# Designs tried in a protein design chat: VHH binders against q9lmt1. Part 29

Target 1, 351 residues: q9lmt1
Amino acid sequence: MLEKESDLTAMEKPNNKHAADSFSSEDLVSPVKKAKKSEEVSGGGEAVAAVGNREAEEDKPSFVSEEKKEFLVEADVAEDKGARHTMEDVWVVLPDASLDFPGTLRCAHFAIYDGHGGRLAAEFAKKHLHLNVLSAGLPRELLDVKVAKKAILEGFRKTDELLLQKSVSGGWQDGATAVCVWILDQKVFVANIGDAKAVLARSSTTNELGNHTEAGNPLKAIVLTREHKAIYPQERSRIQKSGGVISSNGRLQGRLEVSRAFGDRHFKKFGVSATPDIHAFELTERENFMILGCDGLWEVFGPSDAVGFVQKLLKEGLHVSTVSRRLVKEAVKERRCKDNCTAIVIVFKRV

## First folded at step 5 (VHH)

Design c30 (framework vhh_7ocj_1)
Fold by ESMFold2-Fast, scan of step 5:
Structure c30 (fold): chain B 351 residues (1-351), chain A 123 residues (1-123)
Amino acid sequence: as target 1 above (351 residues)
Amino acid sequence: QVQLVESGGGLVQAGGSLRLSCAASGFTFSSYAMGWYRQAPGKQRELVAAIYSGGSTRYGDFVKGRFTISRGNAKNTVYLQMNSLSVEDTAVYYCAAEYTTDVGDFYYTEDYWGQGTQVTVSS
């Protein structure tokens, strides 16, 4: 092979320029100097403005002094085992994570872990991922997007490391895909491994006819996640470089459809990765809701179809708990989803 | 072969000082960022201080002005000088080492953790 992970690591160590700035356990309240204006004042104007640092401490740039309406986040989950004998999906719904994890920065957290080969990897991820992300420096006071992304990346890495150790000591080989959302202040971070999806329902600032925006405007379904399947070119290339083989039916070593997952201890040497894709975006009046779902949901619902289904129920005045249950019921009962089916609906309401 | 061995913990009265040390072996110490975390019973682990390969530092707000992190690359050791200790500082303190390689939008990170050292601050 022309290059290896060890060769890349060795190559980067002499340069070492990214290591100092990319430490994932960074504290956002460290003395990072904001852009300074060159101010030089001398003479009589200084003499009378001798008020304490409290006033200066409260001063903020104009862009942060603007009064903004916050969103209320309402969310609920529904699940059904479908035609399966076991339920291997687990989930997290924390619309106000600050109640469980102290900090002044608003934090909401949602996740679906779709287990395969058993439930143990999904349960481990549910218990440990958010804690590992917090430990890695997820912002608690002031939001920094780069710091948040680094914390999420490290949280995934650490979770898989600890999970694999537990799987060895426990003698199990379970794996799990993940789709995870953090809402920090007014920003949303979506992280995924595998084939679970997050879909955003987003209104246009102008309708399809060039008309003005209204509350009733049609919503666009935006897929926020890239599926990690062994058959896809980028993943196939990475797997083959790791010595893995993709069978004619598109499965890693003839068994795994997904190329990234927590756990799957015996497939790590063949290129199964727990490194997530992370997508971040700003919450505005355009973002209406998100749907998180395991692959079972998305086998029977296209993204636009799911958005339309949820939008109709919300317009009828149904609560998010009823909406999520109706979505899963439609998937399993009417659309005959045979796999475990779990969905989280997250609604953004402007106050 | 990789080891991080913490020392210097113990019992101290409020207002006192402790100096934690972490001796590292089995990796290229000078290229790694080093950090101290703490975890009180029933609480999540939190970052206390970090020092990067270039010498820049970061601190948790609750310890700024009281704690100082430093490193001795020749001795493969990172230190945490803890001054003006309060009962709220009582926790197990963990040494951590991290190396991050930038690969596009993703980071490949190696990290190592010590077993921890108990710090107890009595009133």
Scores: ipSAE 0.000, ipTM 0.136, lowest interface PAE 14.6, mean pLDDT 76

Design e01 (framework vhh_7ocj_1)
Fold by ESMFold2-Fast, scan of step 5:
Parts: sequence; structure tokens; C-alpha cells
Structure e01 (fold): chain B 351 residues (1-351), chain A 124 residues (1-124)
Amino acid sequence: as target 1 above (351 residues)
Amino acid sequence: QVQLVESGGGLVQAGGSLRLSCAASGSIFSSYAMGWYRQAPGKQRELVAAIYSGGSTRYGDFVKGRFTISRGNAKNTVYLQMNSLSVEDTAVYYCAAEYTVEDSSGWYYTEDYWGQGTQVTVSS
């Protein structure tokens, strides 16, 4: 009687989660611990910091070196499964990459990898991409942005090469998109494959009287990434030249919306590429913060709206860790994001 | 330039319904966010509803359950279905779109484009 109703209730409310539903908390805790350690070191006096803010002294600069102003970088991440049973997003937050790989220079590194078909490709990229970029010659002193861009390009290529070998030996077909940031001194490099996005909040110079320094100073959203989807004309053309077919709903071979990813080994012959678009820019007083997000974030936030949301919370004095959590909570709880939702907020401070 | 053309405003009795439309022209991409804002006399502009590239929606607290935003199947046309209207809904309603623009150096930047506004007046 009651047992039958209990059985019916149990069928409606399964008590077991799928094995694929669980991910290691260590995947989250380790990079956060590194970020906090780097932040503490960056706050130190004469300690070697990953990134710091200071005013340039009036010492005459070397004409063989660029004039420098250091920026303090504060960053944190937040994530939520949304309505999904599995979490296939993976992230990296390294305000000082030397903590993870001794002997590297002061370099801040942030990334989001959005897995599809499982999380193995995203996990592989998290473990190997930064190391492969460093090994490919990410420069010790950033004198030439072309050298850094070439290192990033080779790092992506090598990572995909090794990932594909592992996918064959392991018998898996997982893929992952990526949005990645490296900060070397005053220079920022943004690399992406797929549909994750990086947005920069930059001070406007267009006010007629030029000097709004109070709480209402407006920021412009600058989109630093170009999405790679099979439906976009340039990507579509490459896929079709490779013999790939795009279905009526815009998917490569009826399956993939994205045209570039790590892994996806069975789609490589149809034009799926791991070649990133790379943007580089100089940090100045105009750059306030960046937001990195997977497609789930950007389905419910336009770039300007996300910048406004983050700016408001930062002006209220909230720490970047609280800001990132509020951004993801807004996306999932208020804006009904159904997909995995991951965001990294990176704040640039002077002095 | 992107131009937003609003239509459907007018006078309606309390408890009635009204449907606003906003058609975007110029260089249009389906990935851009579109929304409705309103400004009542003596108040600042406030968010009424927004629809994002993935079809997800957001609403202002005072219109949840009464208003529905939707996007047309072709072009970037956004609609606002307003039900159970009250005198407090009286305002000029503005269509807004967030567009990504590429400059000659290959940089992208976001601009908010605003329509001219359409008057909605709710009589008791």
C-alpha cells in the first residue's frame, strides 16, 4: 500500500546520480588556491609578483625597452551546471603561472574550456595547453607580439595533436572549445576556438568634457573573440571545401554547431580546426576588466549588459570572487541559463 | 548605422493588452541581444524585458508574468506582448539592440542602439 506509493515516488525521484555527473572538487580548488597565493604575493612589498600596479618613476626609460606601468590583476571564477546533469566546463585561473611551473616569468593565465561529448578533451587542454604554449617559445621578454602569437598558435596545434593521439588510444571522441588569456607585463593575448567569448570593459574618451571621474563613468564593451560556428560564411566555406555537410539546422554532419575545437577526431577530416584567432592589446588606464564566458553565459547576457552588471558590483566595493559568483547566479537563477555556465572576471587595478 | 523602428504603441484601458514590435535594419546579426526599456514621467529608464541570442529572456520585476518578449523567425524583429496593463505601465517604450561592430584594425566593440520610442498610455 504505502510501500507501493513509496516505490512510485522512488521511481519519480531516482536516488543515484550518474557517474558522469560527478567531477573532482580538486579540479576547482587547486586553481583557486593558486590564484589566492598569487594575489597575496602580488600585495607584498619587494616580493616577485605575477602582476602589480605602480606608477612609473621619473627615471629616464631605456630606449631599447618599452615604458612600463605594472597592473595588479585580480581574478576569480564561478560556475554552475545550469539545467544539465553533467559539468563539462573546465577552467584555469593562474594570476602567477610561475606557481604552477617554476622558471617561467611573471605571466597571468586564464582559460575556459567548454567540453562536448564528455569532459576529457577539456581536461586535457587544461593540463597541457599552457605548458605547450610555454614550450613553443612564449617569450621571456615580450619585445615582439608576433613571437608570442606564434607560440600560442603552436601550443594549440601541439595540444590538439597530443589530445587526438590520446583520444585514439583511449577510445573517446570528446571535444572542447576554448577561450584563453595570457598577460605578459602590459600586454594581453586572447586566443579562442569555438563559441566561448572574451569581453573587455574599456573607458570611453568620447564625453564632450572628458572628465567624468565619479561613480557614473561609462564603460564600453569590446568583444575580443570571433565565434567559430559552422553556420558562419567563412567557416561554412572551409567546411564545404573539406567535404563536410552542414545540415538545415546549421550543424556540421548534423552534429556540431562549432567549426573549431580541440578533439572531435571524427570531424577533423570535415574541417574542424584547432587553429585559434588571436588578439593582442596593450593594458592602459582605459582597460578596467575582462569577462570570459562559455556560450551559456553569452546566451543570457549581451556584452554591454555583462559589463554594466560587473561594473555596478565593483563600484559597490564587492570583491572579484563575489562579483563572479553574482554574475553566474544572475545568469542561471534570474535569466534561466539552462547550459553549463562558467565565467571568469579579471580586474585591472593601477597603483 | 543600425536603425530600430518601433510600432504598436497607443492608448489602452487598464486590464487591456498591447503588442509592441521593433524591426532592426542595416547590418544585423542574430547573435545580438535585443530588449525593451521604458521611461515614465519623472523616472529614469528601466529594463522591461530582454531576449538574448540563445532565446533566453529576462524581465523587470514589475512586469514578470504579465509581459512576454519574443523574437521573430526571420530578421532581428523583437516583440513585447503586454497583458493586464495598469496605469503604472504608462511610459515611453524604447527598443534597444546591442550590436558588435568591427573596426578597420580588426577590433570588435559593442554599441547600444536605441529606437525613437513609442508612447504607451494606460487609462483607468
Scores: ipSAE 0.000, ipTM 0.367, lowest interface PAE 10.8, mean pLDDT 74

Design e02 (framework vhh_7ocj_1)
Fold by ESMFold2-Fast, scan of step 5:
Structure e02 (fold): chain B 351 residues (1-351), chain A 124 residues (1-124)
Amino acid sequence: as target 1 above (351 residues)
Amino acid sequence: QVQLVESGGGLVQAGGSLRLSCAASGSIFSSYAMGWYRQAPGKQRELVAAIYSGGSTRYGDFVKGRFTISRGNAKNTVYLQMNSLSVEDTAVYYCAAEYTVEDSSGFYYTEDYWGQGTQVTVSS
């Protein structure tokens, strides 16, 4: 058969076309360093109050969330500054994020915000995003997947709106990427902007049980997020429609490697978006754990390598707090990650 | 679909050097990591060296300081420079790569691809 002229013309599959463009090996490679992304800025303490300060400590015990339909969620975070002088990553670990009123659905929430140009945008998102998602109508009594997705989308929009107003008043232009997870009942929602990544370890169909209690059970690494980089064809096209220019080194207006972020006030007119990709899936016996990481982690770990690293430690009986620390230590000490490195490990246990 | 082709193996004397090359071809969405593993007779396959998307490298303890992994001008090509070779380095060397694949449900998963291997024999 004759092949088409390098065109995806069959049956209008825009999501599959954008997926292929986003994950081309040519698209993933930028020779340009993200040196301008991280800057030395003092943090804003106001954002911490919205989520409490429990998620800021590496030495605190792992949190456990019990889901009534046979799942227990256990999670922890680890972070390291790498070779940077400043730490611009912030995070949220709420394995039991109940809304504290009658009939409320049990909720778990996890997030990593990777700041650039300072940490103020990341801190604002940490303080406000979850609350804005709740206020936008995240289901509180009965789960409706479409309602949940709309609430998350509106929460991102509202958070960026308020953040931009604060950036004008405060005279700053910081930005932040985000990878965020909400677990409602037995459904997982993953939302991202930028180049932080969520990876799921999922049992393969070659083992009927798909349970981590079976010795030798293989796990597949499922990438749950699409990276939003200015160099990627689909993002480049969107940016150009907004009047933005991608320089020869792959940066928006010669500066930003990422094409979506909270903040970045002066780049919004050139196509920087805070609109997330949102993926949802149901927890079953196949889902073993998730790894959330900033771009620093994923520069030195492939997704399957990270899944294998975490699986090995969990099979040895190590606690999730130790597992997350070992993962970040491996990234920084052994694999020489130079960037801020933050990872959250979320384990789904049968009960 | 994806093929990894190794070259540069052969017979070399102790203290000598070899440069292995691995070229990936076929339909590839993305590469997170490329690397080299080796397997000597009667032993398990072990990591020799890996290079990640950010350019960071990782080495097995027994080759650190003697071997260097690098990417060429082509993103789908990786090299292993092997210096100060010893009889203990005798093994079949395999190229491996982790690529992103989209499944039928629209999720992305990683898949490891392996070359057929190239024999390295160090004599002395």
Scores: ipSAE 0.111, ipTM 0.586, lowest interface PAE 6.6, mean pLDDT 76

Design e03 (framework vhh_7ocj_1)
Fold by ESMFold2-Fast, scan of step 5:
Structure e03 (fold): chain B 351 residues (1-351), chain A 124 residues (1-124)
Amino acid sequence: as target 1 above (351 residues)
Amino acid sequence: QVQLVESGGGLVQAGGSLRLSCAASGSIFSSYAMGWYRQAPGKQRELVAAIYSGGSTRYGDFVKGRFTISRGNAKNTVYLQMNSLSVEDTAVYYCAAEYTVEDSSGIYYTYDYWGQGTQVTVSS
């Protein structure tokens, strides 16, 4: 359960060792404050959450008997190195994060962190972002959308601040992009920095007779995130205003393709930001599932294509764990994704 | 800090039952996420069962309906009741605990603790 490194077998050993040393030294020196009232770490690490949730039914004894307008969230992750030497993607799958921080408000949390220059920034973000968002005031009792967004923004800021301090102390300069989801009650918050994407599959509102004979009308793919690449006009302008230069191949200072990331301490002065874009929406019967993916997935799958692929497998009755594995396998083996490829599929079932 | 001590392992015949106990030292036991892992020779360590502060539980596919995890916070102990044991359940069983502590500067630290393991052998 708690052997996080062994759950991420594809990860690079040298970077793991350095990250472990940073935390273990602090573990020994600064331990005295008690854990919070809830078990903030019971779901700590997506590897622990995912392994424990292989079958949805085995983890369902704690359902609330009164489920008025609530959704059951089923999710799983799959990953593959692609053609890369190392695996620098890191993920979080907590379909019921309220188990870590019990309150009246349903809480679920999912994230993909795509590391570059090593995986230490991605691992730091995985370990600290959700806790920092909670500490910044993420609602536990009553949903206030503005308070939730403020908590997410502050969580990102604090995580990057602490990560940068750690990178200086440890002598590393790794960076990571992030796509993160929080589901509070019936509202979904999507936050991103960099070029990972979250895509929502939403039922069609078409009422035209004869257009669709199937019981379920086709699902629309809704892109919920805006990519932060140095070549994009708004980001390019922001980077240049900060004194950064963008090379002919679209890279900040000739190195970074992305304009926002955790870490990358040497590029912060040139405008690399950890400020996320946040999108929020209400869950209704129209929202079927979400796909979170790193840039490697989206290079070989268009949003509509990915939604169609996942929908087909779900209609065949396949479990979300099988669906996510099939999606990544298709990306890497059939579509020849060359980059690290990680995907999380999140299914909404009305109970 | 904390010590996790497993007990209750041993030899049982297929179809039998066994109850493992894990005693945690210290008065912060109720704050822990607690779990059981197992590792057979030449295999990866795998999650058997986990229990959280609120009493919610998780189980591995291979023990579905056969094993039950529970805890007595007042006793600082977590239990694994293993029923209908098969030879495939033969492994070293490890107790694990995880909790997060906030320091005076508002930084969160996650601590992981593991027991030494207890051998479970199921004979036919």
Scores: ipSAE 0.000, ipTM 0.121, lowest interface PAE 20.2, mean pLDDT 74

Design e04 (framework vhh_7ocj_1)
Fold by ESMFold2-Fast, scan of step 5:
Structure e04 (fold): chain B 351 residues (1-351), chain A 124 residues (1-124)
Amino acid sequence: as target 1 above (351 residues)
Amino acid sequence: QVQLVESGGGLVQAGGSLRLSCAASGSIFSSYAMGWYRQAPGKQRELVAAIYSGGSTRYGDFVKGRFTISRGNAKNTVYLQMNSLSVEDTAVYYCAAEYTVETPSGFYYTEDYWGQGTQVTVSS
């Protein structure tokens, strides 16, 4: 049923235009190169250039264009069951997703799906989400940010619709959270439902020519996702308006901790939504890498701690495949992560 | 905006015990983790113990079974109970915290905050 999610979430419908107005991910990336006011990352907040400066406009040729800096995207995944009997996490690592589909626009895709109540919802999302996003009009030739966001939103909606039909015919109620990344040209799109996280490691200082200061460059951890838990005020309000009850331990109907997921068929009437938050940002020389992790990883790693761990291993010259394995091994063996633990490390290499 | 203040350090004999305290003050939006690091002269700073928002804990291999990290009655306070101290535990102990900071645009990032350190000296 096409509009069932709309009926269940009629209280609060995330609007990409509304979200873009309230949630400017571009404020978290380097200023646009069109002579805008910018501030130093050091927290001093010094203005570097002013928009509408006549001297700057007259000094710069109107026809001069700068080529965008080329990035190689290297990524790998690692996983471990932790103390659980089953592995309900699944993942996607497609550093060149464009190979499967016509188009000249670069497309990379990464995702973690954290299953609950079984792995069938996570497996369905792994198989179908990216295909549904592509079918909904994800740009293949020329990037349009609004079109990309609309395609991602529709892809999530269609995936959940088809998944729910499959769950009815198959007699299962599995659910899954998702954290998903698409890299199109020089832009990153992050979409999430539930409590998995994407964290960006971003350089604190560069000189005005975009060169990193080699000695002692700190990386900042930027949390790119907002968790959807039933206990959080916005989600709690949405759930309660749908007739859902949050128990004293913070669980929807006493069972579900998350307020958004694929599947969870019997909880849809209580406000469980598959509508993602979607954030976009520009890749510059300041973005070093990204870590995607299920809730198990983030239980034993704070975001800055995870960024520091990965940065140290990368500085030692370790390949992303080794880095991802060591991150998960640290989480499970040294930090005693009890849940399924899955992490994807995505490294942005300047050519 | 956030300040971390350590206390409870000092001189102790080998085999003795100390309890370190760390209190966070200032504007606190939310914390992911709080913990203790130590640095001996001429050595790198190393993790001693950490406690995460979910209550899970992490320890350095050299202190497992001897040290315990816990939260106090104030949500912005952590303790490190150090038992069976040895001369090798002599170091400056630093409190560290990872806090979520909200941008004016309504997005989030994390920042690390560090205390000034408290000296722990274990005599033979």
Scores: ipSAE 0.012, ipTM 0.494, lowest interface PAE 9.0, mean pLDDT 76

Design e05 (framework vhh_7ocj_1)
Fold by ESMFold2-Fast, scan of step 5:
Structure e05 (fold): chain B 351 residues (1-351), chain A 124 residues (1-124)
Amino acid sequence: as target 1 above (351 residues)
Amino acid sequence: QVQLVESGGGLVQAGGSLRLSCAASGSIFSSYAMGWYRQAPGKQRELVAAIYSGGSTRYGDFVKGRFTISRGNAKNTVYLQMNSLSVEDTAVYYCAAEYTKEDESGFYYTEDYWGQGTQVTVSS
C-alpha cells in the first residue's frame, strides 16, 4: 500500500546562532548517548530508589489475561545533529517510570528538551523535571486530572526556579524548550513549553474489540501541543506587558523565537515563561501512536505527513526503534533538516 | 475555514513554461506546508512539489530540475514554476495545504485542504 499522498509539514524555524561548540568539560556537558531508555534515572534521589525496585520487580497480576483492552507501550528515540557541530537536544524514554512506587498506577514518561545557547538547561531539566513533578504530587493511587495537572505545573515551576539559581552561580545563560508526556494508567498528559510538538495518530473510525487498526485506514493527526512563539497574539501581549520587544524577524529582543523555555535567565524579565500548556486525554482502542519531536523535526514534517510516514513503516512490520531512526534519517538526509533533530515514537498495542 | 484558489493553468507547447499560483485564505495562522499534486486520466494522484515554512522543498523524481516551488511574500501563497514541459506533464494540478484546526474540545488537529484543480495540457 502507498503512503499518504500528503507531504505537508510544519513551519520551518529560522536557525539560531546559539548552538555551542565548546563542550570540552565533562562536568558541564555530557555527551549524547545512543537511543537508550531510562537515562533520566542517571540522577540521584528518588530516581535511585525507582531504578533499584525495577530490578527486583517480579509480580504478575492474576487478572491480566482477561484484560483485552490493555495497552502495551513500546517506544524508542532517535537523534541526529543535522548540520550542527553540537547536539543540544536531550531526551527521556521511560516506558515504566513508576515500577519502584508501591500502590502507584502504571506510569510511562517521555520527554524531549531542545537546548539553545548550550546544553546545560536541557540536561538540568532531564535530571530534575520528572522527580519534581512526582514530588509535587503526581497521582499514585487515584487518577485525578486536576491533581495531575497541578503537579505538572508545580514541577515545571520548581525545575525552572532551581535551574535559574544554578545558572546564576555557574555563570551560564542556557535555555531549553520541552515536550513531555506522562501516561498514568490509560490517561495521557502532554505538557510543553516552546516549539517542540507532540502529535497523536488516531483511527478515523471506532475499532472492533481486539482488532487494532494499525494496518487499516489512514490515521488522523492530532496536534496535542500549543507552540509558544513570540509572534502569537497571546504570547506577544504577555511579552509586551513585560517590556519585551519582538523584532521584525519574530524574535523576542531580536534573539529568541520562542516565548517559553526553561532557563534563559536574561529574558525572564521580558516575559520568557516556564509555565507549560497541559493537555490530557484517555487512551482508547482508537489511539495508535504518538510522535514527539523537537522543532527540527517539525520544520520538515507536517503532522499528517509524519503520521503517514510512521504508519507505513509500522505496517511493514518494522520495530519502533527502526521506525524512529528512519523518521529522523528522512528528516535530516532527505528533507534538509539542518538543526538538531530528535524524535520519540510511542506505539500503543493491544494485548 | 480555509479556501484554496488556483490559477495559471492552460495550454502550452512542449518545451515551454507555465506558472501556477495558489492562494489560501480563511486562517490567521500560516500553513504548515503547501504543495502541488497532479492527476492524469486513469492514473493515481501523485506529489509534484511541496514547500515547507522557511523554504525547504520536496519534489517528485519526475520533475526534479524542471519544476520549482516557491512561496510568495504572504506565507499563504505558493507558486509552481514549470519549465521544459513535456506531453507527460499533462494533468489536472491540485494545490494542497495543511492547516491546524481546533475542535470543540479545544484540541488541535491537522487537516489537508485542496483546491478545485487546474488543467495543464502540453501539446507536442
Scores: ipSAE 0.005, ipTM 0.378, lowest interface PAE 10.6, mean pLDDT 75

Design e06 (framework vhh_7ocj_1)
Fold by ESMFold2-Fast, scan of step 5:
Structure e06 (fold): chain B 351 residues (1-351), chain A 124 residues (1-124)
Amino acid sequence: as target 1 above (351 residues)
Amino acid sequence: QVQLVESGGGLVQAGGSLRLSCAASGSIFSSYAMGWYRQAPGKQRELVAAIYSGGSTRYGDFVKGRFTISRGNAKNTVYLQMNSLSVEDTAVYYCAAEYTVEDATGFYYTYDYWGQGTQVTVSS
């Protein structure tokens, strides 16, 4: 009966997802989305005449669902070692994944892998996760949300399985957290393990009367990921049931702050899981951009502050490449981020 | 605040049967997916059975055909009927509940809860 979004921030109420890890995403209770508005079917878009800046309005496109209107996805990454001697973050930026994902659906893929104990687990995930998700049946012709979620879950499972085999044969024990995005047609899928975070900047709804007093402030910051930390009650319980011990400083066996990661082969018996949380939402004109960041970014930027910083630069006409570099520079130079700092900014533009 | 209260565990001879019950408190339980997990000494926790809000079920490979999960009429209880028990079924059995909602923005919020566990011992 209250607004769910304001009452149910995942960050304020950590969950033990051990039961959820074994349940199919197809069995999630989806509340009925309030779709009681009269259906508008329109293929109208902005058209520019061949005579330069003139608008062309003579050709009306065929009537189609408005949610099938095209978006232009622009993205870039920036990184900085901070005060660390090594860079253990790796990333993926594929605003057009057609080379690896042929089909009729638009496909884009973005990810940050934050390595710990070395870079090898993060590099393995960068090389294999997307391919394993594709091979597990990520849709290429017609979008099926349940099939997409199952493919992502299987991709994470398979990647960790193969990574652990490689870590044994190679004699290394590296681990990595992950925040990953796939954009299929007009739907965004966000998957995470560990404490990297994805934040969405979304325009406020206009009420049915178009009231300027209630027409929203420009953008709201929406946290799309739940952090998996050993100290959080639900994750702590899951770890303790596996025989793991959480030290007074909040670390599994005195070493790991996170409760979910790829790799970390010596900690798997203590409950370190590679099972992701997966969230999905539709791209509409309300979604402006996303920010993906490692934990180092989010220690010095709150979600609303990061959204405001990015929005200001975009309004000044700066390209996403410059925006991502300035975000990381602000984090490291002005806000004194000491850890590896990696951020991906993904901008959604209507064409 | 959700509480899961388990009952029905105990000692049973091989070939016997036990029925575990898990009662959840509050009024939102028909929307929950509920399941049973078990953990034997020295082994990882594994899924025994799950029942979803729509009534579909899932079973672990080692219990298919022997165990049955069901919901009570009030939908705030879940049962695990365990038949043809063997020594290999000896474990602590945990009740778990999951409730996932989607907000107006399409974001999913998941709540999960665990019981304290109940010991099942199968003697030869």
Scores: ipSAE 0.000, ipTM 0.131, lowest interface PAE 13.0, mean pLDDT 74

Design e07 (framework vhh_7ocj_1)
Fold by ESMFold2-Fast, scan of step 5:
Structure e07 (fold): chain B 351 residues (1-351), chain A 124 residues (1-124)
Amino acid sequence: as target 1 above (351 residues)
Amino acid sequence: QVQLVESGGGLVQAGGSLRLSCAASGFTFSSYAMGWYRQAPGKQRELVAAIYSGGSTRYGDFVKGRFTISRGNAKNTVYLQMNSLSVEDTAVYYCAAEYTIEDSSGWYYTEDYWGQGTQVTVSS
């Protein structure tokens, strides 16, 4: 059986499990009665600029980059309200984005937006973020990694600026976290704000477990995103410099668990940022699939456990559509996820 | 200097019981999820049982009701109590430890360790 490391949940440090407590969209209060402040750029993407060009690739065979590898990208999504009365998650699944992203580069785009205090910020991001990233100069002909990262950063900034203007005129305070993926040619870009996660399943090689193992038997789970919570040192520092305070229960101004989100206009003056962390990596024969999930999924699935669950179903020959539905069903029905639960499974099929 | 050392394997008759132990060293045992995997001749390695730092457990469908996983954090040891053994349980049993860590740059990675395995043979 292939369910080795994937069924063994990675345990976080004792303090991390407290930080990883989940929220439901209904637990977050969007309306804030405090005086508002105009959205002002406090850091201008300093954290993302310092980290955004980091590419973590291990044990890459030299022949992989020299021999053109082509992948077929297959993906699907599943969602469930959990125990909530409302569904505030929205998603994007574009395994071929050529119709709205013209050019010669292969382009795929996937995203989950986890709304809080209502659905409006998530819906705005779904409708506008990808277009704003394209307008900011996402490469269409020849891949330039730095240009792509700059376009993603600008797309997030512009989306939040326009969203905040609409929230003011419309009188709403909704917010949303995001995990977003763009696949350009052979390169994957992962951008996140908040507590949604992207997890990569990558084949094992000789000596990865202190001995020789067959490729794909176990798959290593690699978390590609950092959660943005007010209690984390770098986020706390930025919040304090912006005049925000973190309550004893770990929430920004006593309400928000996350330190970065689209919208949340009443919290922008206290340090809520829409600046994403961006991780980029090259697709090789070792990358098998990715799982994107909102906070609800990751409350009940550890990364390795989720990878093993998906791997088993894929090895049984199930289509990605069935795999994504089984993953969400397991989370909600068997593991009793109470929050909105949305997952996208992205499979890299060698061609 | 991380080490997982399995013990308690051996020969047993069908219907009998064995208790496997895995003594861990070189890491903060209480923070890690611990598990048992097995690999039978001609088959792929499969999860038998897992126990998380908080004490919750998971089992493979083929061993539910027969096997029990437990841990002793004071002794840095994980155990697998195997009851009602059948010939189909014959395999090399591996101890595994897994932990999700944040590196100095804030990236999360899964760190895992494996023992060398212990043979369990069930005769009829």
Scores: ipSAE 0.000, ipTM 0.157, lowest interface PAE 13.6, mean pLDDT 75

